# Ledger of designs, part 17: VHH binders against F-box/kelch-repeat protein At4g38940

Target 1, 370 residues: F-box/kelch-repeat protein At4g38940, of Arabidopsis thaliana (Mouse-ear cress) (q9svj9)
Amino acid sequence: MSSPIIIRAPKKQPPEPPCLISLLPEEIVVDIVARVPRCYYPTLSQVSRRFRSLVASPEIYKRRSFFGCTEQCLYIAISKDQTSDIHWFTLCRKPNGQQFSGTTASDHRLVHIPTLPPMPMHGSYVGIGSNIFVMGGFCNWKITSSVSLIDCRTHTAQTLPNMPKAVAFPVTELIDRKIYVIGGSDTLSPMKSPSRIMMVYDTDTEMWQLRARPDWEAGKKWFSSVVIGGKIYMRTYHNSFVCDPNDTSCDRDEVLHSKEWWSACVIDDVLYYYDVRENCLRAYDPKQRAWGVVKGFEGLLPVACKWSKTVSYTGGKLVLFLQKTEKTEIWCAEIAVERREGGEIWGKVEWCNVVLSGNFHIMDCVAVVL
Short names: E, the ipSAE of ESMFold2; O, the ipSAE of OpenDDE; V2, 0.75 times the mean of E and O plus 0.25 times the DockQ between their complexes.

## First folded at step 2 (VHH; framework vhh_8h63_2)

Design a2 (from h12 with K98L R107E; at its last look DockQ between E and O 0.33; V2 from the best seeds 0.00; counts 0 for: pae E 6.6 > 2, unsure alone 62.4 < 65)
Fold by OpenDDE, look of step 2:
Structure a2 (fold): chain B 370 residues (1-370), chain A 124 residues (1-124)
Amino acid sequence: as target 1 above (370 residues)
Amino acid sequence: ELQLVESGGGLVQAGGSLTVSCAASGRTFSSYAMGWSRQAPGKERELVAGITSGGSTYYADTVKGRFTISRDNAKNTLYLQMNSLKPEDTAMYYCAALTYTVSWGSEVTYQDYWGQGTQVTVSG
């Protein structure tokens, strides 16, 4: 006597109480949501299906643009271990003053984006508009030439045509809507870099070009790069160079090389990087050809850090990520920098707190506009 | 410096099973991604299987479903269980370790380590 499997009819979820917002015309709702900071979109998406759909819609971003409510958002590529694929996080910043009273939780945090799949490590990551290009890298113990495009509006990724060459560990820069993938390795040994290769992607034509740079030293790995005034500043272990991407000439800059600059950013044509050894923010002015130390925030940042990453942010600000040596904590600070009379650069820490805890490693940070 | 020593290779009949091991020296085994590569005579070295520090695994299509990579961090040992072996699996099997280090926030260095290999021969 086979006991009848009583297929319990799915309990009809009680009709969601009519959210008063549901009574508003769609256009008004769109206008309201468009003016809400993007950091609240995850929250909005939990309120109703309607909001969930809206925040994921292309229309909301058009409206945002129309209202001038676009925001620069930071996306962080993070490895959960030293050799795993990268996962994407976004920095959620709470606007000044809304202390949500109840939760002692730091107002700023890195939020995982689960809709984005794991992606290759040690690739090129470039933000253009609302998109992130993910190019090359190491995946499944192979160097890849794969290109993925992330739409940060929807947190979806699509596959694009491959790069001309598979590379990992390059330095990458964006100049005038062209992506420059410089150097890198086609082997598991990143120190064996084809330093004389540059791949250029034109975002307008959607075409790749392979450029040989015989003027570059053979076998030298590029460690860091920034763009200032249309020129690429690059560092090897031995030297720093200023290169015109349109010219085959690079000038050696010994003054620049006098500091071990890495993971640097540029604000108002000044190069900034955080020196974790000296616990200071350093600034290089190409015009003066001099290094300086940013003043005004001594003692405000965590010490004993092994790693730092800077990224330029809107309004003369930079975001600084720090990883402590002993603790599995990632700190983040927002620092406003200003040049004062006399040429001194001063910094003001707007906030500094732990944004992620655990065995995480920041691989890169990309800025997009949404 | 991490030293890797492979063992467990030998002669096995087609359809048979074999487990190769890689003993790693040092205290930081758990931080390395580990992998097995193989090289047959006249062929290029190819990745067979990999395992991240977090335990994620990868297998080449040629060995998927037959080989299992595992690690024992307490023993600093990497394993490759090979089942349903084929003559085409005959190769020198190499253990590999991959890691990166960050030095004072200014440099990221990557290191790969390889063992001397252990010979696996599958007789048809």
Scores: ipSAE 0.102, ipTM 0.583, lowest interface PAE 3.1, mean pLDDT 87
Fold by ESMFold2, look of step 2:
Structure a2 (fold): chain B 370 residues (1-370), chain A 124 residues (1-124)
Amino acid sequence: as target 1 above (370 residues)
Amino acid sequence: ELQLVESGGGLVQAGGSLTVSCAASGRTFSSYAMGWSRQAPGKERELVAGITSGGSTYYADTVKGRFTISRDNAKNTLYLQMNSLKPEDTAMYYCAALTYTVSWGSEVTYQDYWGQGTQVTVSG
């Protein structure tokens, strides 16, 4: 005869005082969190399991859209070693800090996203809605055709079907929900010529198509491109072109090529790039076929920089990344541009700050909407 | 802008060993991923070994286990130790840099740098 198993009920712990926000109806909590700037969501996720689930939920992002609280957020692909994988960072911005103080000073910085896995570098990095497509590049010293999709709401990644061909160092543009991956190389042999192909991904059908572009200059690397009016503006070292992706036409633009434009962005059909050699922001208006210099911010940006990267931002603004030649620091500036009467374009530096220190290399900067 | 000079090539018997080296000057060597490529008569160049600035290595299948790449960032020198050499390893060996570089203080652009090569001949 064995004794029965005695199971005692656990003792109750004394109740902790409830926090005030846990007493509110769920709809009110959702509406409050939806109005919080996105840069604070990682902090909110550490407050409780409930907030962690909430800031990742689709409902929050639907409510943000409903309230008009969506934000364009910048994700930056960064490598410490040019042949290693990239890691993702986001630009953390504080509201109104510089405006209240009357200075350009702020506590904006690049923040590493450790939950995203390392990914191939020298590929294509394209933001669409709240997602980033990461396509091609090299990983473990091999050029890949792989495609990953990052969900920036959750900072998770998933694998998608491969591209038709492996490529590294292409140029990439998004037009009408299609991703155009142009040129690039399928080998690490430096003596081989760049490809004369274009791969097109239709985000609606989720299918790739190959297109041959025999009109391109053979053996030339394409770098720096933008989209204006459904056409791709792109350059090699020797020429700049305006290409219609839907037919075979590709015309030289010698006025566009008169400046060594690169890493440019487009605001209101005007191409902008920062000329680090002459320390000025240049603007090209295709309707006038003319270059100009953006006025109004002389002496407000760091000088003696070795490279720049621009990206379009909401409200007639661009974000500019710069690295000084003799320093291990990356600067970032937000510049609002406007065309004034008389046709000149003026700029105002909203803030300018060191956002990352160390020997880091920006591969690309991608905007998403959250 | 980066200048590369290979040395240490020569004639060696099959099964022997040889070390080739590459001296770099002109720009900061430590910021580049470096590699050794080779070109045999009548064949295309192939990358046989690579090393990142942080020391991570790559080897082609044809040389894995026999070749060792290394770098000395303090001396701006890249090395390739070649052991158990075969007649198929006969080629001109080139030192290369495989990374972006700055052009005129502007946007970082991809650039290939190559030396003139050093001949390795393996006799059977």
Scores: ipSAE 0.016, ipTM 0.443, lowest interface PAE 6.6, mean pLDDT 78
ESMFold2 (binder alone), look of step 2: mean pLDDT 77; pTM 0.779

Design a3 (from h12 with S103D R107Y; at its last look DockQ between E and O 0.41; V2 from the best seeds 0.00; counts 0 for: pae E 8.6 > 2)
Fold by ESMFold2, look of step 2:
Structure a3 (fold): chain B 370 residues (1-370), chain A 124 residues (1-124)
Amino acid sequence: as target 1 above (370 residues)
Amino acid sequence: ELQLVESGGGLVQAGGSLTVSCAASGRTFSSYAMGWSRQAPGKERELVAGITSGGSTYYADTVKGRFTISRDNAKNTLYLQMNSLKPEDTAMYYCAAKTYTVDWGSYVTYQDYWGQGTQVTVSG
């Protein structure tokens, strides 16, 4: 036999039963959510429309700051398929595990932010608080002076007044709430006419100043920089310098230049960069004016990589991006560093996994506080 | 290595039109951003038009609305259709390909490939 089929009326939304947290005063709910780690906010947004609106609101981030519950989050500027623009991604880690156990390259941990428009590449990308300044660079075969401000709380962008001059490939650093944009090129052929200007943005007055630059190795392209102790450490192919931007002094440092450092970060006044040619993480201590090799992770990282990027992280950690030669996989590692007895610096790989596959190029990594 | 050979140049009267083309030898043509630059006697080379690997185009203000860049990735060929030509368009026209390479982990270095050029002369 046949069973009868009962035709049910079209569905109507039943009243949502009350939940205990929805009965609380709004200020209490805000304070509870503000104490939740940011990595759970996507999950909270799926609970109800109320929570979806709440985790996107500026009020939550004000409360997180008030309670001291802010977090450092990484944003990665990425170009795909040799395009002339960048797109923004975030580093998203699995919240319930120490390490994703999958071996396949299909486990992507960089997540594209589709609400942000494409932006110029080879400009300046500076994180300040919860915002990212995107300044200059080129897109669509043009070098620009444009400035965009990304609000990482809402993943929205707005335009700001232009820089005094258009530049691409500058050295850019943040010191004492001022953004220094140094050198670069103001023509499509940066190899022919490197810019000799310095532009300073004061984040307090929100004004640009075009400042006279001493001849810090005239006509040379700058490739790497970091800030240590209020001074800019930077290099060309020929020399490395330690420069004080406030009095425009600049001293050559031959020991620093003895390694071809690039894409470096700073932890506790020590400069770190990953040497892809020798497959090691190098550390430069300015107090000792000496290079060393970080120990403790031999064989834990991919070898034969064509580039690396480093970014410092709170808690004595750095994040390292790597790509193997002739591969489309981008690897990411989180490394905790510490100086041990005897003066050696040791590293511990907290995790190392493929986070993105495809013809992608990481232009820069920016940390913000959310 | 990518090799580029321009053709189609010649003498044209003002107001006329001309198409120049660029034949590329190499298996990676479709991955390159391509462009046309020109150099008049005694002047620096200037970018006239560009096209990305994805098909987005750029034109210098001096040629916008008169010139059209296109590419045929199946034939490894880049084109520049030049209409309403003026005497100031007289120049050697060069085909270029640009790619991004990673150098020393900190930045992308462009690797430029250039042809030998084709002369366009506008009289009248």
Scores: ipSAE 0.012, ipTM 0.379, lowest interface PAE 8.6, mean pLDDT 78
Fold by OpenDDE, look of step 2:
Structure a3 (fold): chain B 370 residues (1-370), chain A 124 residues (1-124)
Amino acid sequence: as target 1 above (370 residues)
Amino acid sequence: ELQLVESGGGLVQAGGSLTVSCAASGRTFSSYAMGWSRQAPGKERELVAGITSGGSTYYADTVKGRFTISRDNAKNTLYLQMNSLKPEDTAMYYCAAKTYTVDWGSYVTYQDYWGQGTQVTVSG
């Protein structure tokens, strides 16, 4: 006697109380929402179906652009462990002065984006406009050539044509709407058999080019890279180089290599990275060919960190992620940097707090404009 | 340095079952992604199954539905339960651990550790 599966009729959700905002013309509502910081969009989406639809619409972003309300948003690729797939988070920053009434909780946090599926680890991640390109990496215990495009407006991903070669652990840069995927490995051992190739994706033509770089030393892995003045600064364990992407020649820079720069960013043609060993923000000026230490924020940042990531932000600011040795806390700081008379660079910490707790690892940070 | 020691291999009849184990030395077993690879004579080493530190699993198509990878972090041990074994499953089975480390924020290093392997032979 098969007990009849009583399909309980979906409980009619009580009619949403008439929100006064629902009485407003759509155009006005769009204009209002377009001016709301994006960090509040998740909240808005919970208010009504209308808002949910609106914040997910392409129209709102057009309107934002029209009003000049576009924002640089940071997306963080995070692994829950050392070898798992990456998950995407966004840094939710509260605008200056708006204290959410009642919660002593830090106004800045990393928010998980559940609509985005897990993606390959150790791939290339590049932000262009409102999109993030996810290229290659390690997935299902294989190196992949897959390319995904994330629309950060809708937090959806689509598949693009594959890279010419499957690689993981490359250094990747964006120059003039071209993505340079440099080096990497086609093996599960990133330190072994580094690729002596560069793959270039032209975002305008949507075409890949494969370029061999026989001039690169065999067996040497690229660890870090930045772009300054159209040149790619890159570091191996042994050397740092300045390369013109259009030229086959790279110049070795010993001064640059004198510091162990990694996960660096560029502001006003100066390279910045946080030295976790010395607990200082270092700056390299290519024009002067000199390293300096950014002054003004000693003691304001957490100590005993093993990992740091810097990313350039708008207005002469950088965002610094720090992971403590205990791996239980990820700290984030926003630092404004300025060059003063005499050539000294000073930094001001705007805020610094824990943005994520748990056994998480930041793999990369990507900036997009929304 | 992480040391891996495989055990449990042996001779089994086709259709039979076998469990191989990998004992890991060290205190950080839980932080490693672990996996089993196998190498048959004259063939390349192939990944059979993997498990992340978080417990996500992967299986090769050839073993899917027959093999189960699991880990006991408290015992620092990785397991591979092999059911419905076939002669084609005959190989040296290797335990692998994978991780990355950050050296003072200067660069990321990746490390792979392998055991010596345990022989699995399936008779037809």
Scores: ipSAE 0.051, ipTM 0.547, lowest interface PAE 3.3, mean pLDDT 87
ESMFold2 (binder alone), look of step 2: mean pLDDT 80; pTM 0.805

Design a4 (from h12 with K98Y S106D R107F; at its last look DockQ between E and O 0.39; V2 from the best seeds 0.00; counts 0 for: pae E 5.7 > 2, grease 26.6 > 24.2, SAP .77 > .668)
Fold by OpenDDE, look of step 2:
Structure a4 (fold): chain B 370 residues (1-370), chain A 124 residues (1-124)
Amino acid sequence: as target 1 above (370 residues)
Amino acid sequence: ELQLVESGGGLVQAGGSLTVSCAASGRTFSSYAMGWSRQAPGKERELVAGITSGGSTYYADTVKGRFTISRDNAKNTLYLQMNSLKPEDTAMYYCAAYTYTVSWGDFVTYQDYWGQGTQVTVSG
């Protein structure tokens, strides 16, 4: 006597109390939501189906743009371990002055984006507009040539045509709407098999080009790069170079190489990186061909860090991620930098706090505009 | 530096089973993804199975359903249980460790460590 599976009819969710906001014309609601900082969109999406739909709509972003309410948002690629797939997080910053009364929670945090699937590690990650290009990397114990495009407005990903070659561990830069994927390896040992190949993606034509660079030193891995004035500054273990992407020649810069710059960013044509060994923010001015130390924030940042990542932010600011040696805490700081009379660069820490706790590894940080 | 030492290889008849082990030195075994690769004479080394630090596993199509990779972090040991062995499985089996490494002032790199290998021979 097989007991009838009483399929309990889904309990009709009680009608959502009429939210007064639902009485407003759609245009007004859009205008209101467009002016709300994006960091609150997840919260809004929980309020009503209407808000959920709005924050996911292309229209809201058009409206944001129209009102000049676009924001630079940081997306962080994070691994839960050293070899796990990348998961995407976003930095949620609380706007200045709104202390949410009662939650001792840090004003700034990394928030996981669960709608985005795990993605390859050690790939190229580039932000263009509201999109993130995810290219190559290590997935399923293979080096891939796959390309995914993340729409950060909807937190969805689509597949694009593959790169010409499967590579991991490249340096990647964006110049004039072209993505340069430089070097990398087709093996799990990037130092053993570095590529002297540059792949270029034209975002306008949506086409890849493969360029060989025989002029590059054989057997040398690129592991650091920035763009200043249309030139790519790149570093190997042994040398730093200034390269014109359109030229076959690179100039060696010994002064630049005199510091172990890595995970650097550029603000006003100055290269910044945080030296975790010396606990200082270093600045390289290509015009002066000199290194300096940014002054003004000594003692304000966590020490005993093994990893740092800097990302340029709007308004002469940079965001600094620091990972402590114990790998249990990821710190984030926002630092405003300014050059003063005499050429000294000063920094002001706007905030600094733990943004993520646990066994996480930051793999990269990408800025998008939303 | 992580040192890896494979063991357990030997001669097995087709259809038989064998377990190879890899002992890792050091205290950081748990942070490594580990894998087994094999190299037959005249062939390239190929990844057979992998296991992340989190326990996610990968198997080559040629061994899927027959081989099982596992790890004991407490013992700093990696295992490969091989069932239904075929003559085509004859190879030197290597243990490998993979890690994303960041050092003070140094560049970030993905590193691999290899053992000396253990010979597995399957007789037809």
Scores: ipSAE 0.126, ipTM 0.602, lowest interface PAE 2.5, mean pLDDT 86
Fold by ESMFold2, look of step 2:
Structure a4 (fold): chain B 370 residues (1-370), chain A 124 residues (1-124)
Amino acid sequence: as target 1 above (370 residues)
Amino acid sequence: ELQLVESGGGLVQAGGSLTVSCAASGRTFSSYAMGWSRQAPGKERELVAGITSGGSTYYADTVKGRFTISRDNAKNTLYLQMNSLKPEDTAMYYCAAYTYTVSWGDFVTYQDYWGQGTQVTVSG
């Protein structure tokens, strides 16, 4: 389709509860609400003060966990019209089994979260449980060491103690309950000097540690990173590396670098990224030190895209964001992957549609559990 | 391609006021974060004021309360109103613009653009 896809369906809103439900015992109402998909909680909060209090309460999320109704929810940091203001959106997904039409009937959409303040430019975002850590970046034209915690249950933000040093554009990864913030810039001109900083936040002790690291690629800008097996896989223009943050060692991986991987995710210790030039999903298995192409979905995704972003998801799935060259549409697809006999990896597109129209740029994607 | 041209510099007596401006040519001036930096002889260039596309402002402590940054997106022009000028404010003043460029593979690459500068001299 050469024209922007119209938005097919709005967020589903349940009706106001009948008078009979308002007479039910509190525990029964809590158990009913705990089974409602998270994307409908804003609608429930508008029904009454009672429901507003319920959907914001810790008890609802405890009950969701007890019933096995927790969800992995995606939060997307987005800039509109190349502005410096970064805002949060969430992916609102419909449950499977209630739609008999194809992808054109999907109501999956990115929905803006207006109650959260704008985020720093070029900071880092890490999801842990139901929370998002927002660290560093530019705030009021200063590189900041500030840390904010977003509670995704309530969509509120609070300030936490600062990092030891201010950084923008770092590599940031979560390994074994520790947040590693590596490199980045510590000046107002972030593209003019590389940082040699490694900072580690221990989520158990809630303390930052400043660690020195040797410079394993002087003056190089890092473009992509993932975590596999407790090690950080990352790349520059010229090399890809496998780095042990505890040993500060960093080994080149020439096979990994043979593809220009970016914005990758990891499922079962396999790195996946979408190659927009060849329109294929590529997989790298570090144990075999080999690239392959995921099979099974030719012709199901938009072609001639400029960039891609992947996020791993529960159940052997990934979510893929794509934007066509010189278009104002952001496409999103959910792809289930599986390794079959013979070692080949196959994929199935669960759905694919336009999730946001307008001049938007995705800065980062974060998964939380709610 | 964004091009920046500063103007409005000159000689001003201490305690006086001056407005410098920066004319931008390009498709989407309104989407840039903009700033004014200055460089005195023998000193490094320093950011004195900044303004985001959303209008949030920044001022260095040495100019806060005396300088005001503003932008007019309809005229593609950035301004710096300088009041209560001091001899220490003597410098070449540079306009800068910052933007995102979508590159193949990655969707965001940071870029900056600079003008050639306009001289501000504050005498005695």
Scores: ipSAE 0.052, ipTM 0.465, lowest interface PAE 5.7, mean pLDDT 79
ESMFold2 (binder alone), look of step 2: mean pLDDT 79; pTM 0.802

